# Miniprotein binders against q9h3h3: the designs that were tried, part 249

Target 1, 235 residues: q9h3h3
Amino acid sequence: EDGFTAEHLAAEAMAADMDPWLVFDARTTPATELDAWLAKYPPSQVTRYGDPGSPNSEPVGWIAVYGQGYSPNSGDVQGLQAAWEALQTSGRPITPGTLRQLAITHHVLSGKWLMHLAPGFKLDHAWAGIARAVVEGQLQVAKVSPRAKEGGRQVICVYTDDFTDRLGVLEADSAIRAAGIKCLLTYKPDVYTYLGIYRANRWHLCPTLYESRFQLGGSARGSRVLDRANNVELT
Short names: E, the ipSAE of ESMFold2; O, the ipSAE of OpenDDE; V2, 0.75 times the mean of E and O plus 0.25 times the DockQ between their complexes.

## First folded at step 18 (miniprotein)

Design yH4
Fold by ESMFold2-Fast, scan of step 18:
Structure yH4 (fold): chain B 235 residues (1-235), chain A 85 residues (1-85)
Amino acid sequence: as target 1 above (235 residues)
Amino acid sequence: SPYLIRWKIRMLLRFADLLLERAEELKKEGSDPEEAKELLEFVQYLLRMAIELAEKLGNEDLLKRAQELIDRAQKLLEKLRELES
């Protein structure tokens, strides 16, 4: 990998965020409608740029489920971007600590657990489990990418309000595991997404803070969580 | 927010420019033409988003830059299609 990979991933993420989203909003839609909505928009069939043969004829950036208590708070993204530009020109080291400080200063605190799955039944089943957990109140909000033109892996993102709240991050992991998810999970703060920190970034930062691996039979929590930056097991 | 819209346009243009340069390098090096074409289609997609936002914002300089880049992308795509025949 090189720096070009990070720029390309950042461009794709920005385009997806700006395109229309398919949303099940539990704040305004009865929970009884969820199963029909999931059947209408399985993520393995929804196409990124639209196709007459798919559930969508127009581009879709994300398929999302908002919980009943969901209250979006992106913080001061304008101030974050300005401070980031200043930091890059200042000569100060760009480290996980300095990015954490920027995020806290500008109240850009949200983050997400990521899981990558191939298109197909297992992806759709995993998404259905996550969506139900959101609607039932065990998780706050989640989204899944539509099927890309090239047909690569799709990503499910499960959000938490505050990446500095380790207990809240771990609670979300537990809820994901309780929904039947057994694949590798990684946790990424939204500040990294806003600043374009992806794999192969030019600052050589690990693009995620935590990693969760399903633990077969050994853990009371059902998973082992590693702090990737410090290489320390949290569970 | 006009500031955020302007920032989004500038980021789209920056990404489009970088990806377009990569597609130009792939063609020059005789690399996979399908990879370059896919990249150019994505560049055109980003630029169309930038054009729509620049028109809504009423920013002629950003609109002109986006149109310049989309022209470069179209010319390169045409050259790659020529290589198929």
Scores: ipSAE 0.606, ipTM 0.875, lowest interface PAE 1.4, mean pLDDT 87

Design yH40
Fold by ESMFold2-Fast, scan of step 18:
Structure yH40 (fold): chain B 235 residues (1-235), chain A 85 residues (1-85)
Amino acid sequence: as target 1 above (235 residues)
Amino acid sequence: SPYMIRWKIRMLLRFADLLLERAEELRKEGSDPEEAKELLEFVQYLLRMAIELAEKLGNEDLLKRAQELIDRAQKLLEKLRELES
């Protein structure tokens, strides 16, 4: 539960990244096949390490959907890691600003909106909505974690190309809301993920840059977005 | 690619070492044996991944370090089994 450190969380994330992924790639697969794929691989039923009673017998790290316009740009992750080691050795302060500069210098700019949901129909329905938005071109890329052996919440990640592009980040939030998502969303740059900045990190950095809350007035397109780093409301 | 693989191996080895220290703490306190065993199983999983990557990379030093840690994990697991019997 809460007994493990950021290092343990990073190890689990790395293991998931290294295991096989289940991917619906709209660049090569007709959109008409999405409904059947979603029915075959509902995230509440796909198990992390495989199970005879689940859709998968072998481990699955992530379930992902790639949009037609998706053009992956991972940036220079190797250069980022080298610069990170140098920064730690230098004794320079580690702040959101210094990490932002490392990310820009090495073109590691992608980021993601995160939502955490319990296994069940609501998770599967949320993922189906997100997957449809990706295939229809309203979002670029998304993935969802499989079900852990002992349960616990699963995470849906919705990616944007550039975490420094505030308008792009806000447009993704709007598309998520339009897909029917009403839960709390938080936005995390991938540079934080690559460098192991999770909850309870030793540098005491907030692991997310933005927070989005659904507007309770019944408008599916309304949300309140907070910039956590500057403590400013954007919407 | 080789640089990124070296980074992944080093991270796996570092995390395995930290988890091994926690497994030893659980042993000293007489904690739940099943919890300790599950932790050691995860450590072995991480180390087998590190060994596979080190072999592909052809790095004998990293391979030896991973093998040392997996041996340490196996010895701790056997010690836990002996204490239970």
Scores: ipSAE 0.005, ipTM 0.329, lowest interface PAE 10.4, mean pLDDT 81

Design yH41
Fold by ESMFold2-Fast, scan of step 18:
Structure yH41 (fold): chain B 235 residues (1-235), chain A 85 residues (1-85)
Amino acid sequence: as target 1 above (235 residues)
Amino acid sequence: SPYMIRWKIRMLLRFADLLLERAEELKKEGDDPEEAKELLEFVQYLLRMAIELAEKLGNEDLLKRAQELIDRAQKLLEKLRELES
């Protein structure tokens, strides 16, 4: 079941990426229009496959906000896939270190902070805060999943340019906390997403690199961040 | 690139086949016909994406494979509808 769950998650992620996105693009749209756009497309009401009673009649894979400086550079994903296939056939150990090396070699460096929230007011409020931080330049780019037909939690993804840049990853965490987000956050490099590393993957790798927990009353950063690979607190 | 389009088609077909096999297992067990139907609807969704990409790529073999999986999914869906009646 664990293996099936990982494959099912991968299939859903691929389908969402290929379907149309609802995008607020701060590179071409004035920031003053954001609040109206957020009111028109609250993620708790936007449906994955469309519904005449929702904001969308047609399928939506993601709801996204692009910052002023956003450049959609995913690196050499084709080269990464070819190298990954070669690695698997070589018999060489598949470890976090070898995946990091592949990512660096092929310039697939982006990653994301993930938060999972139930559909409702808290999700919509959290997304609005993140979207405003993106448009104001405190974050680079973010997206949120639409409401699934089956229900369940929705995910907000907040991207950083380089998962090996620890300072940049921590600054994104701080900006998320400053936006009022208090839930658990986990950080996943996009190389893991491209290679299908989810929970219960066949290589027994931890699917996330960092974990952030909100701290009540006692942190300059508003959170404690843990390096999961080394089991070391960074804040 | 043609390489990435072919890779996407192959992944969609692999996922569709896996989910279809799971739907067939659920039907044999008599477990939750609505879950099997939801999987079959998603299988058809993935296969429609694969067909569109295969058409753009101009690959007739991939188109035929996708159609075979759609036919299999449709037959299973019809069998589940019979169980309801």
Scores: ipSAE 0.675, ipTM 0.885, lowest interface PAE 0.9, mean pLDDT 87

Design yH42
Fold by ESMFold2-Fast, scan of step 18:
Formats: C-alpha cells, sequence, structure tokens
Structure yH42 (fold): chain B 235 residues (1-235), chain A 85 residues (1-85)
C-alpha cells in the first residue's frame, strides 16, 4: 500500500466533512418533499467542487438524509483524541481490542455500512432507495459522496448508532437489502475514521468489522454477513 | 470546542505539509507537472480551510503557519506553471 495515497484519501475525507452538505432532514421537512429533492440532487450529477452545469455551483462535501428519529450522538470525540495521543505516547500495543475499549470509554460508538458504486443510474437508484428507507424509518441516517473531479466510484454510507450492537448492525443490513441493494457492503466503526486509520498494513489493523454479500435465492434476509475480526459467519 | 477546532487546524496543516512535500518531489523528478499542480491546488484548498478556522479560534500562530504554507505552495505552483508554458 502506498502511504501517500492513504494520507491523500484521509485529507479528502476531512475536507468533504468540513465542506457544506446537501441535507434532507425528515425531522423538519415533510416526507412528501423527498422525491423532488432526490430529482434535484442525484449524486451522479452533484459535483464535489461545483460546476455551473451541475445542480450545484459551490462545493458539496456530502449529500445526506436524516431520519425523523435521528438523534446525533458523536460521543466524546475530544476525549477520544486525547486518549489516542496518550496511547501512542505510552508505547502500549495498538490493537483492535484497545481501540474498541477507547471507543466504548468515550462513547464514540457510531459506525456505517459502505457501498461503492460507479456514477450513473444504478448509483442514483440505489441512493433513492436508501433515502426512502431513512425517511420511512427503516434506517436512521445515510449520506452519499458527490461526483469527484477525476471520476471514480462514489460511496453510500448508512449509519448505525452503535457498532458494538451486533443485532442493530444486522438489522441495518437487512433494511439495506430490502431497499433493493445487491452489491458488496462493508461495515466500519467511526472510531477508525476519527483516529485516521484508513488502510491495512499499519499496526496490523483492519477497519472493516463486517462484510455483507447478497445471496440470490439464499437466506430469508437476502444476504450472508461475515464477522471479519473473528472469521465467523453471522448468517 | 476550542480543542476540536485546534485539532482540525493541526490536521489540515499536517496534510498540507505532506502533500506539499509530495508536490516538491514531483517537481524535482520533472515528470507530469499536471499531477503536482492539482496537488498544490488541493493543498491551497486545505490551507484556506485552516485559515478560516484559525481566524474563528483567534489563534495567530496557527494563522501565520497556514499563511506561510500557502505562500510556499503558491511559489511552487508558479514555478510549475512556468514549466508547463
Amino acid sequence: as target 1 above (235 residues)
Amino acid sequence: SPYMIRWKIRMLLRFADLLLERAEELKKEGVDPEEAKELLEFVQYLLRMAIELAEKLGNEDLLKRAQELIDRAQKLLEKLRELES
């Protein structure tokens, strides 16, 4: 793995989080307005840095949908950052268990299912399905990246509030599958993102906890979920 | 919180430093100035974010550091544009 590529991706992710977001907030906006909003801001057409020919003339970091019951709880990110610096200074081994402990201690528990799709109709259709599931209450919150200047795949992130709640993570997977999504899904806790752990082959950490694969004609839930940390099938 | 704003500024400055160093390596190697130019434009983008946060925080030292890096990136970008032309 090229270290420069990992740092560059981390910088882009930080910039996107800090730039303006296009948000459909079901807590304050009637659900009846969703279809018009989705038509106005299809992710394959919204540009990262703005373009007069796109729906946006100014930079957009993320396109997001907040559910009616969405209650953001980022935890104590400040405390997590301070504890991480102390851990690195201590010389104590950095392991998945140690990071899990830090996340629990500081209540930085959110995580997300990720799917990567090429720009186009399939991406826009997938995002519309996810957005409707959020507004209808089957999912809590989701976001999708805008189209990058250089092209490439875009990412849809579907959040759960507690990565240690295995049942909740699996319920979100089921809701994503029920929305018609058939691509590979991977699940990453936000603690890894806040600490800048974006690639394998560093501290022997894998930021992906679960994988979900669509199984045509398979289980009742429509997917097979693997716990990557323990190499155990959950479904 | 002031701590989180300061942390964000420091991270932006760290990324800017790393990417600027990479752009300097690309210029020294003399191959494909377009990649170096795009990298420097992104460095300036990150540094403008850092400046805005430093101004809100009222931290003159971080503001000066961000401005120094922007000046360095601008000089390198001007040299690369000369090579392109």
Scores: ipSAE 0.710, ipTM 0.901, lowest interface PAE 0.8, mean pLDDT 87

Design yH43 (at its last look DockQ between E and O 0.90; V2 from the best seeds 0.76)
Fold by ESMFold2-Fast, scan of step 18:
Structure yH43 (fold): chain B 235 residues (1-235), chain A 84 residues (1-84)
Amino acid sequence: as target 1 above (235 residues)
Amino acid sequence: SPYMIRWKIRMLLRFADLLLERAEELKKEGDPEEAKELLEFVQYLLRMAIELAEKLGNEDLLKRAQELIDRAQKLLEKLRELES
């Protein structure tokens, strides 16, 4: 099963990205409508493939909130994919450094803080807090997965523009904490997502760059952020 | 956009082929319910691939997708027959 779990997760992610999204777009919708939208589409109840008993009868890939200033810049994903195929065929080593270089060369710089929560009140409450932070301008954009047929944890993704910009990554972490989030967070660059880097990948790469743990202490910034690869604290 | 549409079709076909192979392994290992669930997802991916291939007008990709969905359908039917 070498790499199978990562390939399966990549296939699921691709299908979700291609299916319809439920979107609250703060660029075109008044902030006063957010609470009603959140009540209508709690992520613990929205089903991946649709169900007559759920809020959706049709498939939903993601539930997303776009901030007022949201302006997507995905970079040169086409060039990234071509370069990735060439790299795999070349036999050259696949390392965090080579993936970082591909991302920089092709301007695929966005990334995201991830939190994994079981379906239920805690997930819905966390998502509501994140969604409000996005609409209020403290975060740029976020999405949450719908409930899968098999159960399991759902994921909230909170995006930043540039994974190489440590200050921007840390500012997003602070905003997530300010929104009341206390669970473990991990940070994944979108280049890893585009290239299918998930747990149990065949290159044995850690699928995330940073880890954030909540700290209950008046002297701390509310969290500790660790560079996972180098085992170095950033805060 | 046409390059990315072709890339998406190729990726969907690659995933479908890989997952279909795993479903055949699961059937042999005596895990028919897990194989059946995986095959339902394979068919889902292939329906996406067929829709994109039709819009693109690429007959080779469409033919490949049709071959894989036929293979998935036959395996799923064999699994359902074993239940009987």
Scores: ipSAE 0.777, ipTM 0.919, lowest interface PAE 0.6, mean pLDDT 89
Fold by OpenDDE base, look of step 19:
Structure yH43 (fold): chain B 235 residues (1-235), chain A 84 residues (1-84)
Amino acid sequence: as target 1 above (235 residues)
Amino acid sequence: SPYMIRWKIRMLLRFADLLLERAEELKKEGDPEEAKELLEFVQYLLRMAIELAEKLGNEDLLKRAQELIDRAQKLLEKLRELES
C-alpha cells in the first residue's frame, strides 16, 4: 500500500467511526438475544450507506458488540496529540519506541486484531463466533465493517485494552482462534490512528505490531504470533 | 471536547484535500468514473466537516470546508460535462 491508499482507507475508517453504529451491548441486553440480533444484522447484508433492501435504511459505520467488561477509555488523546506535535517541532528522531513511550505516558494503549474477509457466509459465521466470544467474556469488544457498495473485503476488529500487554494480546489471539477463525490476523495499536500515522509515513513507522498465522498441530493456541518490530516469534 | 471536534474537522479537511487532488489526477489520467466516485466520498467527508464546524461555531473551518466542497462540486460538474 502506498501513502495515498493508506490515507484513503484511514479516511473511510474515520467516516465510519463518525457514522451511526449498530451495537449489541451485553451490559444491557441479555445474551439470549444475540442470535436474533446477528440474524437481523448480518455483516454481509448490512450496507455502509443504507442501500434499498438492506437491513439498514441509514448509513452504518460499524456493527459492534460490547462485552460485560467493556469500558470505553481512550486515555489522554489530546495530550498525546499535543506531545506528538511538540516532538515533530523539536526535530528529534522519532522511533517506534518514541511512540510507545508517548502512548504509555498518555495512557492511549488500546489496540486491535484485524482480519479481512470477503462478504458472505464465511464472514457472517466468523462474526457470529467473535460476537459470541465477546458476549461470553472471552473478548472485550469487537466490530465489523458493513458491506461496501462495490463489495470488497470487510474487516473485523477485536480490541484489547493494552497493546503493551503482550500476554493480553496473545490471549485475545487465542480467543479468536478458539472462535474458529483461521485467517491471517494483524495487530495495530490505536495510537498510530490517533496521530494520523499510516503506512508509508515519513518516519517509516510500521503500524502493525504483531502478526498471527493459524497453524495446524502447532502450539496449544493454534497460531504463530510474530513480533514484527523485532522479527521474533512469541509463541 | 471542542479540541477533539477541531481535530476531527482538520483531519476530515486534510483527507478531503488529498482525495480531491487525487480525483484531479484521475481526471487527467482519463478515469472519470473513478474520479466521480472519489469526489462523492470527498463531498461526504466535507458534509461531515461542515456539520461539525457548525456545531463548534468555527467559521474559519466552515469556510475552508465550504471552499473544498465547492471545488469538488465544480470538478464533478466538469466531469459530467465531459461525458455528455
Scores: ipSAE 0.723, ipTM 0.913, lowest interface PAE 0.6, mean pLDDT 91
Fold by ESMFold2, look of step 19:
Structure yH43 (fold): chain B 235 residues (1-235), chain A 84 residues (1-84)
Amino acid sequence: as target 1 above (235 residues)
Amino acid sequence: SPYMIRWKIRMLLRFADLLLERAEELKKEGDPEEAKELLEFVQYLLRMAIELAEKLGNEDLLKRAQELIDRAQKLLEKLRELES
């Protein structure tokens, strides 16, 4: 992906963040209501701006499911951003280790597995599986983009609370695979988003930390996870 | 928090500026419909930025957002003239 495409997608994601969300919150809603909610709001039919004939009449930025254990905590984002600005003006080298240390120091540790799917049954089925995994407690929180335009791919994001906890990130990958997901997954720490660092950034940092590929001939839960920063396999 | 609102405004302005530059390029490349669609999205971003800046009471960010919305509107008007 080139730099303009990454920046354009980031802009769309931010606009979506700020529009209304459709949320199934397991902390306040019985799990028995999930299937009806999923049938009412399939992500391939929910439109970004409330098109005629869609189940929503108003704009929707994201469709989300919050698990019983979901506790939002962005950490010290203000301190993170201040320290980042100071480092940039210092002229010191900026490396992935720099970002990792800033994230740890300021407790901005969340990240997400991402998957991109075309609108249709495959997307809706994948989302339903992820949503069920969240409500059942195998995952904490996930969101999916609505349909923005004909033929465009949509994104499912599955969050984890600590990108430095490799076992926790791999456990989330395993839970995604157990839900029947076989497509490519990429993992991005939220620290990059809070610092405005995208693929064509001036520091040549790669915001994708891990890649997960479903292994041929393995069980549906099998995957090969690659650490993109160090080019080493974790599985 | 006020800091997070300010950060959102700054990011919206950064994106709007970048996409506005791209819309100018699309106009020069002879893609006025794509430029127009992109500008409509730019104005969507800037409407969000203006609303947040007004709520926050940050006049510097509001001024920056207003300058960008004016640029976007002028370019959109130029594109509409070319359609005729």
Scores: ipSAE 0.714, ipTM 0.913, lowest interface PAE 0.7, mean pLDDT 88
ESMFold2 (binder alone), look of step 19: mean pLDDT 86; pTM 0.838

Design yH44
Fold by ESMFold2-Fast, scan of step 18:
Structure yH44 (fold): chain B 235 residues (1-235), chain A 85 residues (1-85)
Amino acid sequence: as target 1 above (235 residues)
Amino acid sequence: SPYMIRWKIRMLLRFADLLLERAEELKKEGSDPELAKELLEFVQYLLRMAIELAEKLGNEDLLKRAQELIDRAQKLLEKLRELES
């Protein structure tokens, strides 16, 4: 009815962002230390709220790897939030185009490829592959959620600087596939996350812009990328 | 930014209120007591964050609202836990 699921996911995202993160920062840490760090903090074992029997005794919101060239630029999130509240009270339609314009106006351009995996070896292996790609410079930044109290799937997020740059989004998809990832990927702009656009949102917006499916065929491995809004195959 | 801190507190309180209302509905209907308990525990977590931020900001009205909601959540969680025993 009123987007309860979207509000719940938004609350979880806000709490995770505000809790401490475990970070491997390639800007200040030698790449040779990555394998030991990955062994110490496998995402299938790191607990969201801490557990004496896990690698962490205190809450962890995210496990992240920053590339050597990573330069954070969140844009004007304050201006975005204020404009969003004004837009909702204005009576103007809430559409993908309106949200895109709001994001551009406030320079909130980052976005991310999402993959959801069950806790276990496959999740840890996928995260290790992504983390190595980040440290080696094929990707800029990635993070993975810790294990929830009741299990369930965990999410790996692989970021790009500009969701309006289709080529950059597709290059990130290719790098993810080159890292050995074969599961379904979806792409979400951070503006949707900041504004609470999730499944079953009030505006009936598709919460993601692109979908990538692994395809094994011909001489090369790769993926098929779909533009969800226009229902057009890009690759 | 004081604006961003105040905005975060307001969002935490709005989310807590919504999730708390949902947990109350689940309790009244007798459906999914495990989900109701998980929602209440999460509400308490959000409210602890809100209290810490409100204290840092020095905003007594936001702190009062957060404490009101946490008291309500604690009472419901206690009743749900008692039903299991």
Scores: ipSAE 0.613, ipTM 0.869, lowest interface PAE 1.3, mean pLDDT 87

Design yH45
Fold by ESMFold2-Fast, scan of step 18:
Structure yH45 (fold): chain B 235 residues (1-235), chain A 85 residues (1-85)
Amino acid sequence: as target 1 above (235 residues)
Amino acid sequence: SPYMIRWKIRMLLRFADLLLERAEELKKEGSDPEKAKELLEFVQYLLRMAIELAEKLGNEDLLKRAQELIDRAQKLLEKLRELES
């Protein structure tokens, strides 16, 4: 019930991005080694700050899997941040459309589907399914948070290259569902992260662009996807 | 990139300052001393990252600011430990 939680989570996310990552890189490692790697580093057991009794003795920010075709492109983040600072001092309206325009201009287009799960078997099983989908080429790249000192839910992030490519975003959702995931998913463009815009922000911007809920039957591809900004059902 | 390193330092300092203020509020309220200690430990963690980047960048003003904040956090942590008896 206080906004402090958003600030704390943002700080934790920045620290995690800067700490070392455990990576399975399918571009250089045979797919046959994935099962052993997953068994060695289950996300429910890997500790954020290291523990001699866990798989890691040193801090781990993220556990990630890179697909064989993965080619990272963050765009012009420096230009984006400079333009954002200029926009803030200009007094011009700050809207979702304005941020979308800045992201396109500076080619900062990546985004991610997020799922939050409690530590345990279900988290490890979900992560294994996502990791296999990445290595098999159905998804490009994904990461999962390690276990926090105080517990709480962990997050799996599944990335797409272009948040403006609706079909690509929906195809990623379908692949996540095909991997057996049934929990709520939310989609967030990385431009919000690079600009430090989180849930509680002074501009009252919603960083979530899409929401996906699991559904059996109907015309859905295993889920219903809502465009949060326009309040339009896409599937 | 010096621009990105400078941006990261400023973000770390901003977060550390906000979280340190929260820890100071918790100490005054006396509501949750263990949470205050955990916040201060995390503040120190963020500031160590900021110090490493400031040293790499060679920016003495940012380094000095980070050291001032880590000193404030350390003093508050010591005060909380004294109250623990």
Scores: ipSAE 0.676, ipTM 0.900, lowest interface PAE 0.9, mean pLDDT 87

Design yH46
Fold by ESMFold2-Fast, scan of step 18:
Structure yH46 (fold): chain B 235 residues (1-235), chain A 85 residues (1-85)
Amino acid sequence: as target 1 above (235 residues)
Amino acid sequence: SPYMIRWKIRMLLRFADLLLERAEELKKEGSDPEEAKKLLEFVQYLLRMAIELAEKLGNEDLLKRAQELIDRAQKLLEKLRELES
């Protein structure tokens, strides 16, 4: 059931955020150590709750790489959540425009490009490419989920500072493509994540703003980006 | 902040309550016991996080609520395990 699935995914996301992370921090660690770190912690082998035969004996929520310029800025999440509760009790329409305004007012502006890949070599190779782009400065920060207890696809998240900055979102897409990534990408503002809005939510909102498809030989930038809300091609 | 810690505890409790209700429904329907057990294990995981935060915050009401839910989850999990014997 989509409604239960959305709540279950939100619960898992919260638990992962609160559990320990494996981090390569380029602000304090030399770039020359990245390849060894990637070999030690391939996301297809790192397990969510730890187990024998895994690189980790303890739970791992996320595997992350921080760029040299990374500065955490979640905005006023407390104010956002209070305003969200007020909005729900007010009877006012809950629309994409209203959420965008809430996010701007409370400076909760970050967003992310998402890619979902099955556990294996392709996932590990994609993550290595993204991690190198982050350490080299083409991307700001990224993370990848560990392997789930029952398998299933894992997700790589590549963050941008401001989901309202279309050029910045498109520049991140270009950098992801330049890193050799060819799979489907979707872009989601973090405001939707903080408010627990996933696909098939009760407010009938689409949390995905953009979709990027690799197009060999069709586009000079290597991908076609679609504005999902307006069904308009941007590239 | 204390507000954010309290918010996280309440969210964890809300998720735990929802997932626990789902596990109870699965047991009542006679659905696959493995799915119910996995939900209950995750419910206990969320509730242990909530207990740690409630203790840090010093909130007796939230701590008591988390403990009530973990006891309820434990009883259901034990009943499901007994059906396997």
Scores: ipSAE 0.696, ipTM 0.900, lowest interface PAE 0.8, mean pLDDT 87

Design yH47
Fold by ESMFold2-Fast, scan of step 18:
Structure yH47 (fold): chain B 235 residues (1-235), chain A 85 residues (1-85)
Amino acid sequence: as target 1 above (235 residues)
Amino acid sequence: SPYMIRWKIRMLLRFADLLLERAEELKKEGSDPEEAKRLLEFVQYLLRMAIELAEKLGNEDLLKRAQELIDRAQKLLEKLRELES
């Protein structure tokens, strides 16, 4: 992440998406089996490319939990990509607004809250909390990256169906906080991921739409959420 | 779908090419040989994925392109290792 190019980050994401996933699917697996699954596959110990000393001998791209009501809808990613090529060729500015419009036109609406944590107990504990919230129905779906060969932080992604639905995005944030998560969260629409908008992107766009900071003091909402694009506090 | 598989192969090849160019640039500068090696190993990983998909698709042109890039990456990695010895 740090010092990686946008192309490198996009390539890593594509490779991870294409490698096998370890999935707890609450649509077909009883909730009572979650604790055993979490104990078997703690993200701090599952290795990206496999290791005899880890829970996996083969590559793992992602560790995921699907909620009971989860229904994947990627939209028209093919049409999005064609429109993106056309936009880059045109003289039209590449802005958050133009990308939002492309996403709406092609129904590529999903997005995710991101949290980055170092390998260890805190990561595993945070993931267990998120996984339980997904299985219990407070969140729809989540995934966490395995441990990279070089080490470094791992990412937990908590998805929402529609990044343009502000209330839905905020409800997910509240559920994450209710699960005991206190670290910084940022929200990224999947359209940015599909189009390679990362920290070091060519157009100097902020790669996230929202930011959530934990707030002490007995707020009904345990966080302060900022709309990064409009620089407006939502909570 | 064959269209999506073909698109994935093309993207893997595009990324591999860009990252390989970056590794070649790092070697010319004589800077960060560990980063260049990591980059080349990752490039080889991407190209192995591309080869598997191209074989399944039965596309000889894409397969040949992937094999050309992986050969280029292997030769550069060998040169970097030789400089250490």
Scores: ipSAE 0.558, ipTM 0.851, lowest interface PAE 1.6, mean pLDDT 87

